# VH-VL binders against Arf guanine nucleotide exchange factor SYT1 (SYT1), part 17

Target 1, 216 residues: Arf guanine nucleotide exchange factor SYT1 (SYT1), of Saccharomyces cerevisiae (q06836r405to620)
Amino acid sequence: SRRSSSIVNALSSFVNLRSSSLSSSRQQHLQQQQQLQQKLDVSLEDLPPVPAPEFSDSCKDFLIKLAPYGKFIGIILTEKDDEFKKNCLNYLLTNCFEFKNDPLDIALRKLLMFLELPKETQQIDRLIMAFSFAYYKAQKSYSKKKGIECPWSNADQVYFIAFSLLMLHTDYFNPNNKSKMTKHDFVDLVHNDKYSGGNEIPMAVLTYFYENVTAK
Key: E = the ipSAE of ESMFold2; O = the ipSAE of ESMFold2 at other seeds; V2 = 0.75 times the mean of E and O plus 0.25 times the DockQ between their complexes.

## First folded at step 7 (VH-VL; framework fv_inotuzumab)

Design e4 (from c10 with heavy chain N52Y; at its last look DockQ between E and O 0.65; V2 from the best seeds 0.65)
Fold by ESMFold2 at other seeds, look of step 7:
Parts: structure tokens; sequence; C-alpha cells
Structure e4 (fold): chain C 216 residues (1-216), chain A 125 residues (1-125), chain B 112 residues (1-112)
């Protein structure tokens, strides 16, 4: 239908970069920083007022209404603790992103290429929780299809590692920060966690993450 | 080991301000929300607000909005809570407490695992 | 805001008694992603509060087996199976599903 074709085209165009092979490198970090700079040049306040959901809207119906807002869709869907918007965000992350073959750092990069990270920490939290749930479900489903053990214990573990990566990046590249996180600090943050299973992450994986996130 | 150590007791007059410090040690300070909770004489525990040190983002209970300011100094791993326009009902023991698990949103199902020893603030004429 | 209420406000008990304290929230504390945001604290005069139980039923490190938590949704209990002399204190439940955090009014457990 025209409605189905419209949202698929809009969201596919929005997330089409998934087809390229990505690696953590200086060049890729510079590209991501440039994309964040471009997002900062255009704000949500420059756009028309966000439409409210209608009572009859499905998640898909509402996402079609949000398509013109592009990179701001994540901010819009997380501005409140709202059950319908949570469902719409889950729909978006499940149907418009492909995470099954991605290491977590690559999946997080893909998310942030297409969605602007909110500034308010509770909105960031809602976005990264939803991402972690969608990522975990994709990984679990893929692992079952292949007859192998899922490498993640649950979505809460995924959330904690995604949090740790994002915190490390923000800390390391903040020019006002005089005391940057060392590898030791990052390893201790993750390895000391027994509540979300951070202590179960292999040292080699933590080293990989630190080096990829902090690469100049 | 993992510790929160608060500044000492304060005696203040009505209308003054008080600034209580909470120094963290033994863990990666930047990733953990620090909450402030008080107990007035004969009363229960009351949440005042919290701070995420990495960006200095704060959230305050509405009762304290406009009178409380929380700041963090990541170079000294210290959080400060300043309460202004003090009244006699602000007499309480003030605690800082760490969110058990690092998080962006300042909430988790894991409670607050480490508490400072408390700071008695007395507001009297 | 989410409100939590405890009962009783106080009780008297002897060493060895079984003690049960209840906590009810104004809305479900079960998050969409499967965790329940309820914790219990012990508070003695002159000391800081101490975390006892997180996510309804998990004992915090060093908390004796006589402490247990249960419940779901809006209704929760803390049980002390055999009260010890060091357990005479005030107990609080807390919801953490949203800010502001809110505590129950407290339950003072006193020696009979």
Amino acid sequence: as target 1 above (216 residues)
Amino acid sequence: EVQLVQSGAEVKKPGASVKVSCKASGYTFKGYWIHWVRQAPGQGLEWIGGIYPSGGYTTYAQKFQGRVTMTADTSTSTVYMELSSLRSEDTAVYYCARETRPTFGGVSPYGMDVWGQGTLVTVSS
Amino acid sequence: DVQVTQSPSSLSASVGDRVTITCRSSQSLLHDYGKTYLSWYLHKPGKAPQLLIYEVSNRFSGVPDRFSGSGSGTDFTLTISSLQPEDFATYYCMQSIQLPYTFGQGTKVEIK
C-alpha cells in the first residue's frame, strides 16, 4: 500500500548505511563526530511542532507521521515515559535496524549515525534501554537460528556495556576533561559489576572496546 | 574501600545557605548517580535530588526546586549539595547515597548501596 | 509521583520472632523490560541507612539469610524469619521506578 511503501522508503533511506562494512578507526570516528556536528547545527525547535498520536494510530502510523523529523525521532519518542512511544521506539529499532551480525560497538555506532542522542540523561536512558532490548532480542533470535549459545545473558547486560561505551567516549573526547578515563578505570567499571554481568565480559573484549572507542 | 565521606555538622540561621560535601572513593566516580536523602527529627527518609557527575545533570524533588543546587567536581570525586533560604523545618541529617549500578537515568532496580555517614544541619535562631 | 505506603508503622517483637512488614505502591513497580524497582533499607539511630534487599527479593552483600523479600506489582513484603538483637531498627521500602525516589513512612521494630 502507499502507506507501507512510504514508511519503508523513508526509514530505509534513513538507515541505509547498514550495508557498508564498518570498523572502529580514526577515519570512522571523524565521520561520526562530523555527523554529530551536523546534527547540532539543526535543532528540533527549527521544525514544525511534533504531531500528537491519534487514538487509532498504530506504531507504524505514528512513525510515518514522524518520518519528516529524521534524526530527532529518538528524542521525540523518549521525551516522556509513555507506553505508546516506547512501543513505537521498539517497533522502529526492531524493524528499521539490523543488529544480528554486529558487535555491540558497531551496532551502537549505527544507532547514533541515524538518531541524535538526547541531551537529557533520562531520555538517553530510555533510548539506550530500548536499543539494548532490541539488540539483545536480535542476537538471541539469531543465535537460536544458528543453534549456538547467545553471547549475552540478558538485555540488562547489553544496556550496561552500551552505557559504559558511551560514557567512555563522552569522557575521553571532552576537551574540558582534565582527568580522562584510563583503560584501568574502564576495565574496573565493567569488571566490578555483578548486577548486570559486566564481570563476565572477557578482558580481550574490554581491551578491544577501549582501544576502538579512544582511537585518535 | 568504596566510601562516601561527608563534611561535618553545620549550625545555620534561618535564611542562610548550607553546602554539604560528599567525597567518593574506591570506585569509578563519573558513572554513578549520587542521591541526597534527608531525615528530619521524628520523620522518615525523604529524597532531595540526585546528580550524574559526568555531565553535572541534576534532578530535584519539586519541594526543593529553586532552593537546592547540586554540583560535582570530578577531579576530586566530590559532590556538593547546597540548600538555600533555610528554615527550621530543614533541620535534618542529610545523607549522600550512590546508585548501586551506573546508569544514565538515575534510576535502577538495584537501590542505593553506599551511603555517607550523614551530616547534621541545624537551623535555629 | 509514585507513592509507597508501609504497614505497620511500628511493632514490638522479641528475639526469635518472625516479623513481616508490608509495602504497597500507588502503581506497578514492574518495568516494561522485566525488572521490579523495589528495595528495602534498615536504619538505626546515629547510623546511615543500609541496603538490605534490591529488586524485591535479592539480598544485598553481607545481609543474613533471615532477611527475605517477596511480592510483585504493587504489593511487597519484607520478612525477618528469626529476629536478632541487631535487627531492632526502622525499616523502609523505596520505589526506584522513577524520580523522585519515594520511601515508605518507615516501620519501627522495637524490643518487647
Scores: ipSAE 0.697, ipTM 0.839, lowest interface PAE 1.5, mean pLDDT 86
Fold by ESMFold2, look of step 7:
Structure e4 (fold): chain C 216 residues (1-216), chain A 125 residues (1-125), chain B 112 residues (1-112)
Amino acid sequence: as target 1 above (216 residues)
Amino acid sequence: EVQLVQSGAEVKKPGASVKVSCKASGYTFKGYWIHWVRQAPGQGLEWIGGIYPSGGYTTYAQKFQGRVTMTADTSTSTVYMELSSLRSEDTAVYYCARETRPTFGGVSPYGMDVWGQGTLVTVSS
Amino acid sequence: DVQVTQSPSSLSASVGDRVTITCRSSQSLLHDYGKTYLSWYLHKPGKAPQLLIYEVSNRFSGVPDRFSGSGSGTDFTLTISSLQPEDFATYYCMQSIQLPYTFGQGTKVEIK
């Protein structure tokens, strides 16, 4: 599938948008640093202190400053309940990812190829909420343009399904987990939800999600 | 039927530990946070902590940090709360309760829909 | 931490009375998603707490129509339109916008 190539191009394009010149030494260094971070299994605390936003920074300006942090950008933007960082995360997800033609499971996989999940559960929630909002907006806008009803009732429904898929993935592929979530467990979890519209999703679609998430 | 069934009453001496169990049934156990709430005599409801069984993630109230441990056994769909270094002020009824909606953060606008029957822990003598 | 306070701490009422309990939080309970993270519980001695109202005003399944919730931001109200004998209990509001969860101190509703 070509999904990983598209995401890499989108992130690279966004990070470099402010520079119109030939690759500068700084841009080349940033790209090499990101590659080394992935190969060396670098922790966020091994990197230089995260720069504070300047008072006049746009979301673009600040995201360019965060480029050297690579996969940790999601962790940085969700570290605390900060309105500016939340706006920057929304900007990133809306402008550097293409979700309108993706099933939710594929869109989530794209997100996680470029961004590391935070370890703190409240930060995970902030990231997945932001993703779900961006995904829902893209789907709603596309549906309106085509004159069809959006298949999603609201962003809360998208969040709940994204949560369920991510929970399934982390549970299924955790090597320390002796009792993996079965298809029945996953379908039951989603189908019992009356509050976020999980019960509105056909069982065939849930089966598709389970099979695709656990296949890779 | 969704149920939480707790272990029976305990009588303990000061300085001892107590371990209360909460067995879940009728739903997908791993996906729901389980919270622990207590009520001491003459007092209101007090949140102790919570656990997300799928990964064993726990969060404890500051008051209990260092004295409480929560664990989950997914093979039996059971959560445990262990409180150590017991004092007479720990005499209370202890409840487990399920977060209404599955979530990573352990919070939702939907409250806690299913509660265990409660376990009286008495610390005396 | 988010603090939640109730008023009154106790009240005496007769069967058929209208009862109003207020709850105030130290900060807004409105979350990013546009939902408000306040719930109400009923608690009787010897029984587990019971969820009555979630997200300010939504009645939990099986809760009688005489229970209603209202409010926004930091100020919330539970109303019992016509008190019944089984409604004599202690009522709690709870914020769930962040951990640790915090309850109001409770409002004991006693028979007059």
Scores: ipSAE 0.613, ipTM 0.787, lowest interface PAE 1.8, mean pLDDT 85
ESMFold2 (binder alone), look of step 7: mean pLDDT 90; pTM 0.928

Design e5 (from c6 with heavy chain M104F; at its last look DockQ between E and O 0.70; V2 from the best seeds 0.00; counts 0 for: pae E 2.3 > 2)
Fold by ESMFold2 at other seeds, look of step 7:
Structure e5 (fold): chain C 216 residues (1-216), chain A 125 residues (1-125), chain B 112 residues (1-112)
Amino acid sequence: as target 1 above (216 residues)
Amino acid sequence: EVQLVQSGAEVKKPGASVKVSCKASGYTFKGYWIHWVRQAPGQGLEWIGGINPSGGYTTYAQKFQGRVTMTADTSTSTVYMELSSLRSEDTAVYYCARETRPTFFGVSPYGMDVWGQGTLVTVSS
Amino acid sequence: DVQVTQSPSSLSASVGDRVTITCRSSQSLLHDYGKTYLSWYLHKPGKAPQLLIYEVSNRFSGVPDRFSGSGSGTDFTLTISSLQPEDFATYYCMQSIQLPYTFGQGTKVEIK
């Protein structure tokens, strides 16, 4: 078992960005968007059959064909390990999302606000991995342009931190969880990692992430 | 010091169940998957399943699905493996092992770095 | 499930010998972003298994440099450059690219 159903349900609340303390305008926008999406309650199965790529399609050509599928584009592009669809996903995340000025937690929330999570574990992994690569590339390119040092060592580090944030969210907001992950626990979990470079992330940044993810 | 300490040996009759504990210490318990691996006499290592203490997410090998249940108690930093409908071929040493890196889905390229001392479960009449 | 097969099943060797154990998987263990999900373990009777090598070729902390790993894709090798008395044990490779984790059947290294 790939555990996709319980993880998908737990991760869906991440998109809501339930913190009213962030800003009135941003909180109002998120509430309106969530309410609209629930009212529409559209399933991928309610839409016409997904078109297959044509031999001459560029990534942009194919994404234009997928535009009517909206939030389901992420599910479509991760349905199998397919080089063309992987390239299209990278194109989408690089050209249609703005990540260069966002902290990772905000960028991840933006991703999941606009793309519905797949149900299968492998598809979720492909989506977050593609996001992590695109985010790292955007951050590195922006840092180089501004003549500053990129805060990230590589895409695997971004991937590890992104999933650490998702794990924190699902743990903290699980109503059945009696013993929630504390700030100290989260910081230690990440900062003790020397395999994906979690230990290279400043503790102040990890504290910031904890506070933002657990904020109401 | 990172440690996994398991409960003591058990002798069970066929048809009974057994519950083996694995107490973790020296690290942040949540976030690291704990796997269970057994070795029957004359056999190799066999993965049984795993659990993420953060949220209690589990995955079991098909062979054991329906007979095995894994749980975690975060207040005591302890995971449990319960195997039911025991038979003689379940006689084995049972190990718990920690995934080397915290991981959401329970897989990584880094293997399992810390192992418990093992628990002998003997199923005999 | 991903199947992993070791060769040989057993071997006899003397202290100082070079030992080579091979491991083959039923499918590529190379992940999309370039990491390969293969590890090696040492197991002695009455002791817990010990991680030796992760990600094909990286020695785990405290593992002597006589142990080395190599390979790619579906074919992998563990080499012990000069066998020591404490190295007589059973060795396992394991794939971790997906659950269920699967081990090779083991290679028993015995004293000649």
Scores: ipSAE 0.598, ipTM 0.792, lowest interface PAE 2.0, mean pLDDT 86
Fold by ESMFold2, look of step 7:
Structure e5 (fold): chain C 216 residues (1-216), chain A 125 residues (1-125), chain B 112 residues (1-112)
Amino acid sequence: as target 1 above (216 residues)
Amino acid sequence: EVQLVQSGAEVKKPGASVKVSCKASGYTFKGYWIHWVRQAPGQGLEWIGGINPSGGYTTYAQKFQGRVTMTADTSTSTVYMELSSLRSEDTAVYYCARETRPTFFGVSPYGMDVWGQGTLVTVSS
Amino acid sequence: DVQVTQSPSSLSASVGDRVTITCRSSQSLLHDYGKTYLSWYLHKPGKAPQLLIYEVSNRFSGVPDRFSGSGSGTDFTLTISSLQPEDFATYYCMQSIQLPYTFGQGTKVEIK
């Protein structure tokens, strides 16, 4: 099987971009932590064997056992299509991340600041799908609490937009790409989609997503 | 009108390579995966691989890894499939097809909505 | 890899007949967010394949309403309610839940 290493490398720069919506101190701490982890060249294979879940483990019980693995928890929980691990990932994203009032691009950056992106395509898909479900749930709950309409129709729409942002980023910042995706191309790509509700996202919102993702 | 137009039929000897082009028009080329599917005489449809022109990410069926290369030229909105070390069993009609919805990893529940006209590749000695 | 199998491999039918083709996958094609990654294609000699049905039961644009799809999980059915002369072709199901995409072996619908 071949790995999707070029996509993973391009995506790693996504978390290094600065955002005006994050506090300077928090951003600086996260950058310092990421730089140290990269310089130490620690991999999951360098750590003790991952414990198996015990028969009576709750998701919380198992996540506590995984705490020493830090940023690798996302890789561990997506390694196989496993219902218990999927439930644990959902638990983690729902209870240990705050997505309520975040625009999608900021929430995605938060995810990738704390969890290392898997190398295998299917693992990445499982991670981003779980994120999209947790994000949608948080947004829907927040909107209901505030008495406003949730801006998202369902988790599939969130998933489609999240991957559209990742695709834009990898295209725009690929040093080998001379013909970058334009704003009009990105807006048309998303807004013409009737299958996942991309056409329901206001064009002004897509324009701001483009500008935020392509900004240095 | 969304269209995929493929290069013409080819006759090759065993051991040679073939490069088939697929020119896209009528839509935003980047963001839509292009898949390649073939049908050998008397056989069903067989997926060969796919490419996302945004970033050039490719995935190939195990059977073809090491023999197939897919590339995209975004300036001409054209995808290429090159199959090397040709064998008589590679005689087939080769189709390019577009993913119905833009996707990052080339999967969706919506199938492949637009197909090229097909390119007959004949491998004979 | 996810495998899909069709039955029958061929059938003979007359214009006006009701035709049913089945497709079974080696694993569930239901994705976590509730969509099922199964589509159906029509393929005539000398022509490109044509998308008929996406996400189990949705007719693609321009597909006549005599074509319908159903099923869930691992078991799926394509039905042609009243076969027309232009419907004699080979039909394929395809899973798209993961790469590599895989097709069924095909069902050839022939004139009786």
Scores: ipSAE 0.547, ipTM 0.770, lowest interface PAE 2.3, mean pLDDT 86
ESMFold2 (binder alone), look of step 7: mean pLDDT 92; pTM 0.942

Design e6 (from c6 with heavy chain M104L; at its last look DockQ between E and O 0.37; V2 from the best seeds 0.00; counts 0 for: pae E 2.2 > 2)
Fold by ESMFold2 at other seeds, look of step 7:
Order: sequence, then C-alpha cells, then structure tokens
Structure e6 (fold): chain C 216 residues (1-216), chain A 125 residues (1-125), chain B 112 residues (1-112)
Amino acid sequence: as target 1 above (216 residues)
Amino acid sequence: EVQLVQSGAEVKKPGASVKVSCKASGYTFKGYWIHWVRQAPGQGLEWIGGINPSGGYTTYAQKFQGRVTMTADTSTSTVYMELSSLRSEDTAVYYCARETRPTLFGVSPYGMDVWGQGTLVTVSS
Amino acid sequence: DVQVTQSPSSLSASVGDRVTITCRSSQSLLHDYGKTYLSWYLHKPGKAPQLLIYEVSNRFSGVPDRFSGSGSGTDFTLTISSLQPEDFATYYCMQSIQLPYTFGQGTKVEIK
C-alpha cells in the first residue's frame, strides 16, 4: 500500500544513527563502508537477473552466487517465503555477522548498514525475524560459553524489541510529527507487553535504548 | 482500564461523508494500531483499515481505498475514520478496535483485545 | 487476500450442550517463528465483539475454561464444553497473518 511504502522509506535512515555506545576502528570502518555504498546508487533492477539455486547447492554455494548483488542479498533472500532461502539468510547472519558483543540497537544498525531494507512489509518482517533468531542464538551461545545467564528469553522477545526500536526511530525522526514519543511512552509501550516478554526487559535497559536511538 | 469510546450515531444521505471518532484511554496511545471493522445488517464483520498513531501510517482494504481516510490526533489520543461517497450498503455499525500488542506493520497473532462500543451509520434517502 | 470459512453458519443447542465450530483458512496461518495467527470472537447484537481466543488456543483474560481452541495450519476449532445461557451469540474466527484482516462469516448459536 502507499502508506506501507512511506514507513519503509522512513526506516532507511536508521543506519545513519550515531553509535554512541561503541567507538572502535571496526565501527569506523563499517561507517565508512556504508557511506561509500550509498554513493554508488545502484538499484537491483540494474543488475543481471538473480540466478536460481541449483538443486545441489548448499547455502554457502548459493550465497557465493549472490555475492555480486551486495547489499541486495537481504531483499533477494526474503522475496518470498522459501525454506531454502530462509536457511541461506540464517547462514549469512550467523556466519558473516558478529553479534555476540553488541547491544541490540548496534547489531540492528550493523545489519542495515550492509543489507538494504526491502520495500515490502512482509520482506522486512522476514529479514528482521531472521536477524532476531541469529542475534538470539549468538547471545545465547556466548552466554553459555561464559557461564552467565542469557539476557534474552527467546527470539520472539528480540524480535519485539527490534521492531520497537524501529518504531521509536520512525516516530522520533518524522518531521511531520508534532508530538514525539517520549521516554515514558517508549518504556510503557515495551514494558506493558506480556505476550513477547517486553515486560521482562529492565526499565534501565529500555531507557538506554531510548536515549541511544533518539540521540541522533 | 483500557477503553475506546466512539462518537454517536450518524444519519447521512447517499453521496455524503461521515467522520467517526474513537478516543483511547488507559494505555500508551502511540504504537498500538487501531483497526476499523464494520457490520452491515444481517452480515458478518468486515475489516476496513487500520492506523498506527505513531507517524500516522495507514493501510486500507482494497474495496475502501480512495473512499476512506484514517487520521490520529496524538494530543487527544483520538483516531478518526472518514468514509466518503456513502452508499446504502455502507449502512452498518462501525467499530474501532485496538491491536493487542504494539506492532510496526499492524499484524500480530494476538488479535484485537479492546473494542469501541460501535457507531451506527445509516445511509438513506 | 487470505480467506477464512466457518461452519456451520448457524446451530441450535440447549444449555449444557457441547458445541463445536470449525474455521478453515485458504492458506497456512503458521508464521516463521512458530506462532499461528488465528483468533476467535464472540458478538452479541448491540454490543462490541469480544476476544475469546488468541493464537489458536490461548484464552483471553476473563474467558471461562469452557471455551477452548485447537487446530493447526489451515484447520481450527472452537469448542464450548458446556453451553451456558450467556453463550448464545454469534462467533467469528479471524486470521491476522496479513492485512487485510479477514473474518469467517460467523456462526450463530441459538437456543433450541
């Protein structure tokens, strides 16, 4: 719908948020790479038709075939509800991104720095869903290795918080919005949720997310 | 106590427009989609469209596209549904309903937990 | 669009009867993260619809134990184990896996 396209366009600026919680040479490299890729202004339609997977392809084999498509790989792997492409996306997010040391907002920015956000809402949903599973698995595995409790209950909780961060961003930075979502509004929105475990996230963590997302 | 309170009944002539209000209270207004559902006499429930007050993003059922406009006033926690070019088949009770969980795109497995009392719109010559 | 179809369209029953209503969707309502996007509503004339069951089988707050939901994929049921006088109403299933949301045509449960 026309309204769905508008919110997708608003989300594209999420990657430009300042990462005030981390400062490193790797963070600076990622930011520089993102700025360069934005300047290229290449659309998916300008590239050759996407190859179909061969019946014998592993996820890695197919991802190698997709390498020339760069930032469009996320769009390609979420185009439809396809089990093989879903597995390839999971493989990509698990093996080509490092999430275990990142707060969720930073991890989400890393995702969108390298993968262009799809325009269709169902594709966005599949991408953020896959991200949430990969992020949760990385956090759980890291916590187990260190002998500490994983801060996340499950992937659905990560998914809910990730979308809440995107909603906060699009509300706060919408120039047509006279009344910005306040810290109190955001904390209440997440902490009142008993269906995906938003109520289990400490209010101090939600305050951190609010301040970090809105500081740009 | 979460509550949605709608404006009163309307009687309209064919070709006119109607604007129904839905005032929310008892929860954080932004972030929860408000859906509009109607029931014509002798018929079932029909989804019309929805709005996220966070940014005013809307989605409408295809049959209403071009005739319906949904808006939100965050200062009064009120959503509005305006239906234009009214016909006799638009005679119905119109309900606003809240999505149970906040969502960015207006879908969830948890349904619609809070409903307004309904607004009868009668379209007659 | 996803279509959902209920059966029966109406039924007559007595207080104490077991009532079963079925709902079938034109496509699977199971989403990637294992949630199924099917809910049930109760609707009486002159009153707002009321959420009974969300995500196939979870009773909404305040809904009595006599209401239960089951099913998977495309086929779902609502069961009222022992019908009470306040249960005579029209019942709707709804899919919420995508917009537009769509309801079944309704099942009217009437006094025999």
Scores: ipSAE 0.632, ipTM 0.805, lowest interface PAE 1.8, mean pLDDT 86
Fold by ESMFold2, look of step 7:
Structure e6 (fold): chain C 216 residues (1-216), chain A 125 residues (1-125), chain B 112 residues (1-112)
Amino acid sequence: as target 1 above (216 residues)
Amino acid sequence: EVQLVQSGAEVKKPGASVKVSCKASGYTFKGYWIHWVRQAPGQGLEWIGGINPSGGYTTYAQKFQGRVTMTADTSTSTVYMELSSLRSEDTAVYYCARETRPTLFGVSPYGMDVWGQGTLVTVSS
Amino acid sequence: DVQVTQSPSSLSASVGDRVTITCRSSQSLLHDYGKTYLSWYLHKPGKAPQLLIYEVSNRFSGVPDRFSGSGSGTDFTLTISSLQPEDFATYYCMQSIQLPYTFGQGTKVEIK
């Protein structure tokens, strides 16, 4: 899809592919491979085996190797509790996504437009946790630059709200669900939380999130 | 008051199935994981699995995979745990417990704050 | 799976004693954003387990301040500063950094 093409362009722009590092024929092969992925709705198991990191690889070096995998990069980087892959995921989210001006629901949509959500609970947790950390850092840095107070207390608060939005979306748009989560239920769920600071989020903001997540 | 109330004790033959209910009250049912934990005689606590009623997502301990099914009925705020192909080693008290903080698929550092009273399941010939 | 091991398996104590229970995990329970995924439970026969301590050192609502938790990384301690008659029970630590959740083997605190 266009989302997969956008991710490839972002990665390519992030690290300019050197003409001297690839022959014209090899460059054409890589471009053809990427176009086929978009048109055929290719799954990860249809692609060549994922390369292993080499001992001397930086996060950037490894991400360049992963560029052909497009939307599957998130799945690859969360496969196991692996410190190097975690650092690469943090690098990707910090340097290839722009979150500083975004409300959380928009930032989460950006993430999921370009990265396929893993199927395994532990991988999903690692992805959303990494996103929440990167989002919080971006918001904190932006607030500091503007001389204003950051509206978020910490990354755990962001994580809690991010998962609350995913939960609302999944519940509301489940075609088999006869009893959808109401605005009142969602606001209560989040605003009654004292452990992750959900109770610190203004009700107007929670209403905004509900309306935007459930909008068609 | 947040409360979990479980169904009563069961006596079963080996090879049978048991379905234990856990009715929640006093909070927004969708969003909180409900975990199932058991204690066999003379043993410690053992996690069986969990369910988030919001998305219907389940995770089971590998030991129970293929024998356990967890479901939720949001209209009655009730979670069910069904364990099949019962063995005498499945004799235990079964507890449901609520994750302290709502989360969709994640884990939390806050433990399990509310527990059901427990259901004794006895498997004997 | 993350393994969690308690010591001692049992102990005998008198009312007023200071009691210490140790919990060790097979890997660090510290998560990326600085929270540590370790909790403590009290369990009496015929009753449900009760949450005592979450995130290493935070007392759950209504838990007396004689209960305290400490530790970091892989090594954790539950302390009862002055044991009371109602504190004779089995105590469990639990890791929640990943599923499956796992409990320690338990520490039975008995009357001397």
Scores: ipSAE 0.524, ipTM 0.748, lowest interface PAE 2.2, mean pLDDT 84
ESMFold2 (binder alone), look of step 7: mean pLDDT 92; pTM 0.945

